# Ledger of designs, part 4: VHH binders against q8cch2

Target 1, 325 residues: q8cch2
Amino acid sequence: RFCGSLVSRTFSFHVSWRMEDPLFRLDLGWPKNSEYFTGATFCVAVDSLNGLVYVAQRGDNIPKVLVFSEDGYFLRAWNYTVDTPHGMFVSGTPFEQSVWITDVGSGPYGHTVKKYNSLGDLVQVLGTPGKKGTGLNPLQFDNPAELYVDDTGEMYIVDGDGGLNNRLVKLSQDFMILWLRGENGTGPAKFNIPHSVTLDAVGRVWVADRGNKRLQVFDKDTGEWLGAWDNCFTEEGPSAVRFTPDGKYLIVAQLNLSRLSVLLAPPSGSIGDCSVVSTIQLADQVLPHLLEVDRKTGAVYVAEIGAKQIQKYIPWHSRTPAFGA

## First folded at step 1 (VHH)

Design n01 (framework vhh_7nfr_2)
Fold by ESMFold2-Fast, scan of step 1:
Structure n01 (fold): chain B 325 residues (1-325), chain A 126 residues (1-126)
Amino acid sequence: as target 1 above (325 residues)
Amino acid sequence: QVQLQESGGGLVQPGGSLRLSCAASGFTFSDYAMSWVRQAPGEGREWVSSISGSGGRTYYADSVKGRFTIARDNVKNTLYLLMDSLKSDDTAVYYCAKDRGTYYDSSGYPYYFDYWGQGTQVTVSS
């Protein structure tokens, strides 16, 4: 919070303290078809290349995966081999995007990380459907919370959302374990409910260590622990973390406070302290769970469990310079 | 108001069987998934089983799979847990819980259940 002012006593002109403008605004016109949100909306993923927004929701006898256009129109839905979705991520080549979904709980498709094509056909299964575990050959999960796939096809998975595992796993494009970090605990590189995972622009992996009320940071190539941020999360841990496309900010959800925080990204070579540059206070009890940033537009999509909806936040346009001023 | 009332608990020997019941009122029972959650002495709550609103899907914790059966009667607004081959580690207070439309989130956060019964004690001892 910045505090300062300068006021002229002549009253002819005043230079006063400047509040930073909110960086984002709610798109009140998105989606166009909210009637399709018939269950609790847990996660959202964006295909920036094709202008598609994927939403996964929980509930019986309803479609579990919804597909919207970036303009908010409902396009299609599917329910194949999806039981209890938790996190999702869109990855692939420019002409062939796929959606990955983490599936939790002891339902028939639970404890898995599954890859689907754009039509909802199952392409790949990691883990053993319906069977939790700690094993590494084959790799097993216990309530995998989220994943992130980089442009090389290498994958980062956080496991788990309250399960026996508390770990970050890096896989090659061929699904071989490259490195693994984590066990239950409060110390460095230990987790309590690792809930969200993302990459920054300078080769660092960021994990929302929700139960420990902090973000933890790792080198993407080695898995070396680089630091943690806890000073912004004394009241509530982070449930979701993403970077803006320009790499300048992190967007973090704090579920039980119904709040999104916009944090300043650290420079290359240091982690430093967490700095809040903007906040978006949501309505009481909407419970923002996971979110995604459109890498092309900078739009932020927020999955709100309590409100049973996805909200879209758009970055404010740059101020136009005044000609002749 | 929403009310959930459990019954059927008691003392049973290892290898024995019990049937728990939960009478539900104050909401449209068939529209909601229902769950059983247990709490052993000095332990946190452990999700046991869930059943979809129609009864078409059932889910079980690994510790009870093959021994417990969850069922519901949507005409009588009653949830059941049929417990076979009981073990000493099944000793707990068993709670009937109304889901918000999703089954138990393993994160342990209670916001996935909006209403709970008062619980019924199950003791498995020789």
Scores: ipSAE 0.000, ipTM 0.138, lowest interface PAE 18.0, mean pLDDT 83

Design n02 (framework vhh_7nfr_2)
Fold by ESMFold2-Fast, scan of step 1:
Structure n02 (fold): chain B 325 residues (1-325), chain A 126 residues (1-126)
Amino acid sequence: as target 1 above (325 residues)
Amino acid sequence: QVQLQESGGGLVQPGGSLRLSCAASGFTFSNYWMSWVRQAPGEGREWVSSISSGGGSTYYADSVKGRFTIARDNVKNTLYLLMDSLKSDDTAVYYCAKGSLRYFDWLSEPRGMDVWGQGTQVTVSS
């Protein structure tokens, strides 16, 4: 629970002649409409097909879901049936996009994973609104933290953000449980605050096992545990994990250190140990929570709870906009 | 037939003020969110401000916040943009845009809007 109002700490621009990160640079021109960040920004999701960026924020009497263009313009907002947003993912076809939001806490929409159409209309609810639980028929949640939806429509959900379940659930496109792994603990395939989930290009599921200060890896088809990385996280666990579109790197957030790490992806067939390629050190109390990678452009959007903003990082090899005609 | 017609543009010195108007016809104006969008020479369209159907909610781009005020008169079917402390960077053609019944709905291209006005030129120069 957030207690009281935090003063927003925006990015402080300091002229620096040395690159902090050799792979990425901050897009100072994004967003164009930062005035809409009126609450604590918890998560971000990207519709790469339509060039849209979705942001969820917490607060009373403010719009909870904001929609921006990839160029930074505010387009619209939603405020229906979202209580306490935590994680978000965009999936679907170019003609029928869906926005999934995990909702936590004790409010009437909490302990759910909800699907919205592009207009913000609620079209599916997983879990029992306002009631936490461990049940599997129907599937119940206890503070579901994040989800990832494969291009086939199969879903991976991590449950929870401080809840009692501590599990990874795979669902079919028709929302049937295909496999489930996890319980509270420190051993293989056990979790303490599974906070973020993503897939790599070779059929592996990666979970940010935040409380255990590690990433864990599973086979996407069987749920078999394949390994873990803990050597990069001795001071602080990972709160978010995503792969770059070329599959070469992982981007990981470490919330309480106000840090983003770029890690080298393991080759197919092995997990190995974590290797840090570079780091982006943010100002104290910026608190990067969750992040998303644009699958088309490679841009990284970071939701920063303490700074109450989204920052956009772009690859150095990306197209530089021309000034004028 | 839906029509939007902008007026009130002109040449003004830096620090000056202008009031833009947009006369709407052919639809129930009071039911729609309305917006102002501008386009500077050689640049793409930039969203400036939006106002809810009843006028109770207003939103502004960071570049104009504190200097511009959007307003509407639902009896006269007219949208306004009151521009104070004008800067050379405010030089653009200003367009009136019709939004949705629920909220402002705009894509970086004008694909998400039903109607665009003809525009009114604002030039800020010493």
Scores: ipSAE 0.000, ipTM 0.110, lowest interface PAE 20.3, mean pLDDT 83

Design n03 (framework vhh_7nfr_2)
Fold by ESMFold2-Fast, scan of step 1:
Structure n03 (fold): chain B 325 residues (1-325), chain A 125 residues (1-125)
Amino acid sequence: as target 1 above (325 residues)
Amino acid sequence: QVQLQESGGGLVQPGGSLRLSCAASGFTFSSYYMSWVRQAPGEGREWVSSISSSGSYTYYADSVKGRFTIARDNVKNTLYLLMDSLKSDDTAVYYCATEGYSSGWYKVTSPFDYWGQGTQVTVSS
């Protein structure tokens, strides 16, 4: 919410102040060990059950995966079998959490979606390492952008981040294709750079169709196209999308505008049009790429490739307007 | 203009060795990931090896691990592939390849933007 602007007084100038996000505040104390952000930070994932935050960064001679506590302390890092990270997601049981990483680029680990345990040991590989492709048997990728894993272990993968593929793939917990949607285009269920994927609380899959400047929505069980939101994205497409844990809001990043938007979630019976609740304008050239929401706390972690950092936004417990604004 | 020029190919006996070179010009070589890709007769292109911009991280296809070594000289703008214990299956045209003009930043392009002309490696008895 805006606190407004002071109108011009007699023989004075208009007075205004920066817009504040009524829902979130920046945690200036997170992380405690920012010196470990030595490369461009592309993605972030949260283990809400163990209080861990995973960060993936690009660069030579640096650890590509960093692990922090939710309180911001650096715990460990690893670089095994990760070439060029793009997106990541934490999944698993309460007793055993794993991190999935999408890997792009020219290296031997690229064009894959890989599962690691909390120590960085590789436990599963999807795709053909080092070889891009469009094949479905076996499933191949070309610059896989992101994934989402639901509580059943079913997976939603968007492929590709500037590759030849433009598709959303649903896999069973045993990695069998359950349904697939998408090809290059502007029509319904067609994509141009599907960049981020998430689920809402009522069984809908949301895809950031970045090149087409819209979010698209699908039924999670059938893959049926349910609608799209384009009215909030006329200047720049969404690069990331996540829901708050209460299901009330979507948080979306627009990379080149250095902007985060909080959008009102649609009711279960309709998609409707996009409605902006609030906006967080980041400094120029910060470039928010992908983000993650802590499912337990509602904290939002934003991977900022231009600023080479992760920022943490914490939900307000109350909304109080500033005096004199 | 970006230019990549391979050399060092030839005919060699099984178990032999060859050293391939790739001379790079027209871009800041020291800032880019470099790769070797091969194409055998009647087959598609197959990635062989890659090296980070600094040279500290190297990666290999399973078929060549322990036999091939990728290296670079950023002062001479040259990429190398040292090929030991050559097998008949290594017979191919070998290409030097690089990504576009971005050093680790997000790009909406294929992983290999620039290719050399290739150098023929033939392994036969």
Scores: ipSAE 0.000, ipTM 0.136, lowest interface PAE 18.3, mean pLDDT 83

Design n04 (framework vhh_7nfr_2)
Fold by ESMFold2-Fast, scan of step 1:
Structure n04 (fold): chain B 325 residues (1-325), chain A 125 residues (1-125)
Amino acid sequence: as target 1 above (325 residues)
Amino acid sequence: QVQLQESGGGLVQPGGSLRLSCAASGFTFRSYAMSWVRQAPGEGREWVSSISGSGDSTYYADSVKGRFTIARDNVKNTLYLLMDSLKSDDTAVYYCARGPKIYGSGTYYNRFDSWGQGTQVTVSS
């Protein structure tokens, strides 16, 4: 049976943007083959260098990881060593890209953060497969929600999508703990369901502290808490956060409100208050969960667990560069 | 094939210093993270410190931060633990260990896959 992805796309296109000059538009032509979305689509990651889009979905007896071209063509699928995918991120060199997937299941590969090569072979496992925990030696996880890997190979992991750890962990390229912040709570540098993590262009780590209805901000090198934004999230916390490649905006999702928002990025010297520039209101059943931004094109891919699809948004003013300034 | 041999342990007064060494052979030393793990009398094993293969990243248990320094010499294939401001609570057998190591094939996480025989450190008056 076909999923009703076209209905939610049409709804989003017609009335969602409240800005006078729209920032993004829905790509109605992506993907070419939505029939491969046979399960609930939880996360998406982009290999901007090779033009690939990775999607992870949940369900029994179905392909867990799907690979599409940036033009929307289905290329291949992987079924290996994934129980319950939650978050994913693509990192690596121009010659060798890898896909990281967080696994929150109670199965034999659950409570792990796993690295796959471009062929779908498992090449690294962080955590203790099948065993949740709070330990640091070895590093254990309890429902790790998402990760972000910077250009140096240093990793940022948020651990606690319904688990007990409620923490942000920074790892070196060699997978050693550089710093760790967080415990369950509402105070500064404390979390309740840290759900998404990203970096801005000026050395700050942003965490979607979903249960506390806020974004929290940390210095990437020291782990020092720099501030929080709660004024945009009074109804529901953010489930996802990403920056646009130019660093001007962040894109957030609020899952149960079926809403996407474009927020104005703060200047380098301050955090300030949250400012909503634009909002996309999706149909109630869509449920945007996690999202990813193509660093090359600025396209935004949104994993929608209720609609069982990935939607692609393209920058409205992304035209061929004009020469003559 | 893999061999790890500790040395440098002994008796020292509280507030004193010791330098532990671990000579490694049978593997490409620079390609592996290395660790120190200790075991006090009647207690379980406690992780003390780790160093990345390159030596660029170092990590310490909260109980030893600011007092201990881990270092490595990849030319000599030797791991070091420089122990300063020693306390009676630091009394333990100190083991050199290869790792932490994660199996890339997705089989199992193995924190340490090789261990030395240990060297005794006693902090007493």
Scores: ipSAE 0.000, ipTM 0.125, lowest interface PAE 19.2, mean pLDDT 84

Design n05 (framework vhh_7nfr_2)
Fold by ESMFold2-Fast, scan of step 1:
Structure n05 (fold): chain B 325 residues (1-325), chain A 125 residues (1-125)
Amino acid sequence: as target 1 above (325 residues)
Amino acid sequence: QVQLQESGGGLVQPGGSLRLSCAASGFTFSTYDMSWVRQAPGEGREWVSSISTSGGSTYYADSVKGRFTIARDNVKNTLYLLMDSLKSDDTAVYYCAKVGYEILTGYHEYGMDVWGQGTQVTVSS
């Protein structure tokens, strides 16, 4: 009975875990080539214009960057100048795609934010490879966690994932510092492990201030602190944050709770308090780390370091009614 | 006309070695990543190895890592696969493939938009 009871409880927990919520459903058919997830999958980025999904994974003697189609087929892989990937972002047009990767740790390519073309060739390096620092001229990093690039080419970088800087940096398209906020602390505009960064549709920068168990919000043009949400994160801080393409919702991950939450976006004039619309509870070992939203389809891709996989969630509201002309 | 032509396959005993070549024409070879893909009888295509435009970065499937070496000669427009310590499970038709810009739409398996005719490798016993 000891063995039967344990097996029954394990099976019951697996069966009881929900992969659906009122707004999103898991695509059970994605990816087609999961055998390429040979390491811990830390980040994911989407080229919505060309239907590509980039995945970065960690591990010895494995390809660090994987490229899949939006339909789930493995297309290619590279490693090139990637040591310890943490965050990724795709920016550009169908004819000028760029994949940005933040690289952390003590390896020869660490403490950098690097731009690659679609073939994996390195075209730009920010930071000093293999050397952490606090300097601003030239700009240095200490475990840069993630970046976001807007349609103007302006960049927002959070630095970092357990490093000493604890800051949000805005760069122009020519990589000049436009403004900078942050130092280690719990007060307004101070961070403890700023882990993820994104923009909303009304000119606000959102930072997952993971160690302080909150989201913080800034004006994108001035860097002025606009507010924070902590009421949804009393148990665990957010590790990832992204907006849905319609701007109605935030998707956040809470890594150690193995949980995804859909939050209601605030109105343009007020930050207010956090409101949870729905929650996707994953198995305890899954550990969702960073995620990305396909700006064209609204699909959500989640990098799960414990499960060593990427999961794809599809919005229910993308479906048209079955009847009625 | 874009063409890829493989050669160098044949029959070899387990533990033996072969060198495959792929002659490319009709495009600027030096500006594209190149890959080797294989297909065993009655099975789907399996990616084997890829090489960057300069040849500075190479990737291998776990099943061939440490045994196979991919290389390219951009002056001769030729892709190579050096296969050491061959095993019966390596028996397949080997294809070279161009990784091109056109595959950025995500519609082609392994991101390859041009395939050669293939060269048969048979590892006996």
Scores: ipSAE 0.000, ipTM 0.121, lowest interface PAE 19.9, mean pLDDT 82

Design n06 (framework vhh_7nfr_2)
Fold by ESMFold2-Fast, scan of step 1:
Order: structure tokens, then sequence, then C-alpha cells
Structure n06 (fold): chain B 325 residues (1-325), chain A 126 residues (1-126)
């Protein structure tokens, strides 16, 4: 039933289902400088205010953090204090944006969540560098997978990507623990590889509980468990989750199926069951890992560890400028 | 009981050199990564350099790379910052900091460090 187009781009093929209304299309003109993708690209974050796209990649003797413009031009790179990047998120005031990176390495900066300014200077470190742990005083991490920072500066961290903690931690802007949920398990509010975390527009925290093949939902203020979606993930768990800026859809990656799914967002008063609106089937071995949505444009950037690239998807019916995006 | 005491700051001309020291006590120094953080007049705190617990790995802010060297002596429980080719923009109070998680026990500083020294003033001017 895929009657879309096979799109060949740097070692990737995109097949989209066009019998229904297509929500997104691949931007073939992004990036302009794909030669900088020299390692496995694990995560991507977007500074919508300044038009910057941050990418982190893994590999020896390569730049680990890359910065592109939103129109696809390479601007700069760094690798200092980054060992094994996993997830990243851009946050800050309108006057000063920064990028946070989770680090899951066994090296000196592993098991940390680190904040960098736009020039690549390290300005904040959470966790005990080089030491995994379960402790809460001081707070320790064991392979922290991803974070989300809300407009107030409150932080939501999922810990971990194959580590032992299997928890969701909420921190104040001063990095004090406000609430914590989770331990290893299959029951409500228990996790197996909590891999991605995001907020919706109505104060709910969504966690990609990858090993348990579900999304779990929590109240952001109390940490109360509100529900879970497992019916869309019987073959493979979600590796990434983000909302579209209008709040109508969730974009989810299923890594080993090389698939992106667009899901219908639930009403504010209920969780319900998962409903798939659209899918993007990528070629085998592309392996979409984590993704980010540009809050200004609605563009979706996907980090593909198998294809060693970032792909940009733009809303199908959106108006685009003469030179793209 | 944890104490970090900086020394070696002072007034220096542009292009000059300084060596900062930080004497650590009250904890097992060799088990912790250590950092230098500075605060310029009228600005926020800025991370400068870090060194792993063993001394095998060192990291630098882009603004100081090639000019500053971080080092440690685990026998003497001392952290060093060797500053060369100093510029007016390097004028700041320099703090020694122990790398550790910011938690509910302590109202943390902006760089995720749990203990800080009192700072040592570095002034670069003609």
Amino acid sequence: as target 1 above (325 residues)
Amino acid sequence: QVQLQESGGGLVQPGGSLRLSCAASGFTFSSYGMSWVRQAPGEGREWVSSISYSGSNTYYADSVKGRFTIARDNVKNTLYLLMDSLKSDDTAVYYCAREHTVTTLYRGYSYGFDYWGQGTQVTVSS
C-alpha cells in the first residue's frame, strides 16, 4: 500500500504511504554539507530562535558535536568533554540558548548530563563524571538517555539507556530533585530502558519505555502515572517521541523496524489508546534513533545511526520560502 | 570539612603567565575529577578546564585552549592551572571546584559542582 516515492539520499531510502493525506516530506536539500557526518549520528537538537541544528555523533578521532544552520550549512564543531553522546536538547531564555547533551560513555565524562553554550563551552555538569551510580544525594546516573527542559527551566531526565536505574527524574532549575518515578519492571511507572522523554502542551510527561514496548504518561507537577500506550508497539518499542508544535500529533521512531510513525495526540482529559495516522518506512539498516521537532517550522530532524546521517522532514502542505525550509 | 584553597592569582601584563594552585583537603582527592571555573566582572560563571581523577584526560574551553594547561598532583592533593599568553579577557576570579552531582542537599552552583574554593583574583592589564 505504499504508493509514495522511493527517495535515495546518503545510503537511505524513504518510502511514504500516500493513499492517506501525507503529513511530511523529505527535504532533499538538507543538509548542504553531509560530508561532516563521519560517525554514527545518535541525536539532534534544534535552536528554533537562532536557526541552529545541533547533531552529536560517535566515533574515534572525529568531531562529536556538529552545528548546522536550519538551511543546512555546516557552521562549526567540537568534541571537548563529550565521550559517548546519546541525547540532546536545546533550552534557555530568548536571549541565551544552550544545548544539553547526555553522555553514556565509560570515559571521564560518561554518566553525565552536560550543558554547553552555542560556542561549545561547557557551562554545567550533572552526575558524577566517569562514575555510574544509583544515588540520589548526590544524584547519579547510569547511562542517561535523554532530557527535556521546559520553559521554566525545570528538567526531565530519563536514566537509562541500558543502565540499571530505569527511572524518570524531575529537577528544578537549581537542579534539586522535585520528584522521581521508576525502577526496573513491566508494571505501571516501571521502566525497561526509558529512552526518550518529552512534554505535551497540557502538562503531561511522555516517556518512550523502549524495552517494555510502550509509551508511559505522567503528570509533570506531581509525577502521578496517568496511563500507557502499547498497542502501536507490539513488534518494537519506541526509541524517540516528540510532539508537533500544534500539539495534534506525536512523532515516534521504532529503531529496528527503520520506521517513523505519526500518532494522533490524545485529548487533555484522557490518554486512550494509540492511533497511527501516518508512517514513513525507511530502508533496512537506516535505524532512526532519536529525533527533534523545530518549534518554529514544524520540521522533524531524525538521527539515523545505521545510515550515519540526519534527515529533515517538513510538513507536506506547509508554505516554504524560495530557497527552501 | 571539605576544603578547597586557591592561590597564585595576581596582576599580570598582557602576554604574561601565572600558575594557580588549589590545595584540597577533607576528601579522597584522587577519586574526583576537578575543574577550574572563572567569573569575569559583571558576567556569569564560565567553565575553564577539567581534569579526570587520574590526570589522564584534560578538557579546555575554546577561549583558553592552547594557552592554559590543567594538571594535578594526587600525592600532594593539589590542582594546578598553568596560564600562558594571558589576555585582558582572562581577567576574572578563578575558582577551584570539585566535580560532583548537584542535589537536593545543596543549593547547587551553575556548573554542577558540589564544593568550591573562595576564588583567586587574576587581573590582566597594562
Scores: ipSAE 0.000, ipTM 0.130, lowest interface PAE 18.9, mean pLDDT 83

Design n07 (framework vhh_7nfr_2)
Fold by ESMFold2-Fast, scan of step 1:
Structure n07 (fold): chain B 325 residues (1-325), chain A 123 residues (1-123)
Amino acid sequence: as target 1 above (325 residues)
Amino acid sequence: QVQLQESGGGLVQPGGSLRLSCAASGFTFDNYAMSWVRQAPGEGREWVSSISWSGGSTYYADSVKGRFTIARDNVKNTLYLLMDSLKSDDTAVYYCAKSYQKWLSRGEAFDIWGQGTQVTVSS
């Protein structure tokens, strides 16, 4: 009698209290085709080389992945082997960009980290589809939250988003475990819902340790724990973390506070304490979940679960005037 | 005030279906794992199903696996239990329960309980 699928809903959105931040401005003209946001938008990824923005959304009988131009035009959608998307990252060569998606579903495609080409063809699967686990040979996942792929093709995966695993895994280009850190806990190099992962410009891995209300930092080559920031997160932990392309700032989301913060990057040679440069307060039910930074333009795309949308923030003075202006 | 309010219970024939709901208020619902626990007449509490804060992980007791589905709606602050192929052994008061933490773990404990909703499967 019951279908067993999650209940869907319609939600109305209120724009942020600050249309402009000292460093960023909301692009009200993006996207041009917001009518395609028919489900809860969980993650966003950017192909800076081809000017594409990938959005993944949840819901029954709707397209799971949407592709927009950086100018906001809807281009295509695909929905082949994605159950419940959580995190996304675009990687690859200039000639062949791919999108990675973490899948946290209980269905046949879940508990995986999957690589797709730009047309939505599945080209690689990490984990066992439909089967969660803690195993390392082969590597298994339990609600993998996000990944980051560096320019060498080495991968950093945080697993899990509310599952039994609480770990950061580094893989080679050939998907071999290079190092692994983490178990459930509050101490150094222990996690409680590692939710987002990124690299800085000086070879450090930053993890949003959401349940422990902190960011943790590791050496990318050794996996050695380098420090943590908790002083900015006393009210709620970070759900997302990214660096601006110039390396000056971190952009962090706090989901239930409906808030984005711009933080100063730590000085060379130290982690230090968290320092807030600016804060963008969104309406209470917006729920910013994960975000991505365009490495070419510095634009920040924010996936908002409650508002069912992606918002785009652009740095002040980032635009070159068109000819004749 | 922090509270959980169940609804959707009732009398149903064997093989029938019911949908239970639990409305949460007074706390940040999507910050916590949620569970359904039942208590049959004259018996102790039996864990039925749990769902992580995001809905990404779900667990079921062997007695209900394949028949029940747990789901949550984090914008409506509501937990659901979709019950198919009901058996006389499913007769119990069903409680909504909040975990102390966002993720699920073995031996889960609960800090907030609802008042319960009665499910009776006649046989």
Scores: ipSAE 0.000, ipTM 0.088, lowest interface PAE 24.4, mean pLDDT 84

Design n08 (framework vhh_7nfr_2)
Fold by ESMFold2-Fast, scan of step 1:
Structure n08 (fold): chain B 325 residues (1-325), chain A 125 residues (1-125)
Amino acid sequence: as target 1 above (325 residues)
Amino acid sequence: QVQLQESGGGLVQPGGSLRLSCAASGFTFSHYAMSWVRQAPGEGREWVSSISGSGGYTYYADSVKGRFTIARDNVKNTLYLLMDSLKSDDTAVYYCATSGIAARPGEYSYYMDVWGQGTQVTVSS
């Protein structure tokens, strides 16, 4: 994709090692309004219940958060109280969905994890705005990278996108620390740039330990370290990790390789070794950073910081898109 | 100058109907998605509905789905919200809104949110 171009042009490849049928295809028709991608697009989050896609981008004098429909239409934008967005997650009840944004800026809104309603009204702030730290009472952050909110409202935050903390923090619905793991290092339950966090269907927390070139796995209730996968990441660490809604696969981004990998999910009770089922090789300048999976449709949205765009991948043989609000 | 002007609000009884209008000027209306947003006294803003620039795609909050219809007339540069089966909980100031409009002609790095001044809807039993 070329900024300032009338037409967006991006080439992607999808390959399966032992299967001839591809698992995902690029939706060339998404988004309809790519002209709103005026900055580097760092993260994406999906409101599957209302059919909304949130995008955060960096740049001066532009809207920091964009809202699109799942069909690709630009709906609204806002730019207040966001400095340097890094990760996003949509959470809430069926009656009220909200977007959480991690902020890694050095400005007055940085070193925070903030909750917004769908119009950009700030409703909750975690961390100390504009001040990095290691403190736990109150909880402080140093470049918080991403978060995941469970259906119970419990939160998992990875803190250390270039910061000093290098930790995974679990919070209750009322934002109290339930457990915490991590410090800078290469050993079990230690991190170097914990960059992405997600949950699987069987109560495990998966962390993209980017600088250590591995995924690490923890028990969600106790924080017990369960294992790690490094055999798929010898060239480059994972920058993003998400499960498909059926629980069969993990989708992982490797930023500096401009690659998306589809990995086979381990069965319950086993971590095992990483197995690559399929890869999507992007052009070298694309640089996939963070991604999100639509839990309703299985569509994968990828934030590409080099190409300054979000791309949508649809499961092959999926049903026609449903329209919703 | 980019402007949005709402009208059509008023007092209505529960179960009643109202049609809100928003007159848009100063930009190419058909190229931008339009939204209705409401704010009840003492409450935060709530998104109600959106419509794509072409009018081919419409989106509704669950609280209004099946009761409200969003529509637009790109020849008249007018956005509509047809409100049926109104409830006391629908009492709010209703704003017409759009985003991503270039603040300066040809300067797309300067986008702005544009909101109208609002129109009051009161549903009283």
Scores: ipSAE 0.000, ipTM 0.392, lowest interface PAE 12.4, mean pLDDT 84

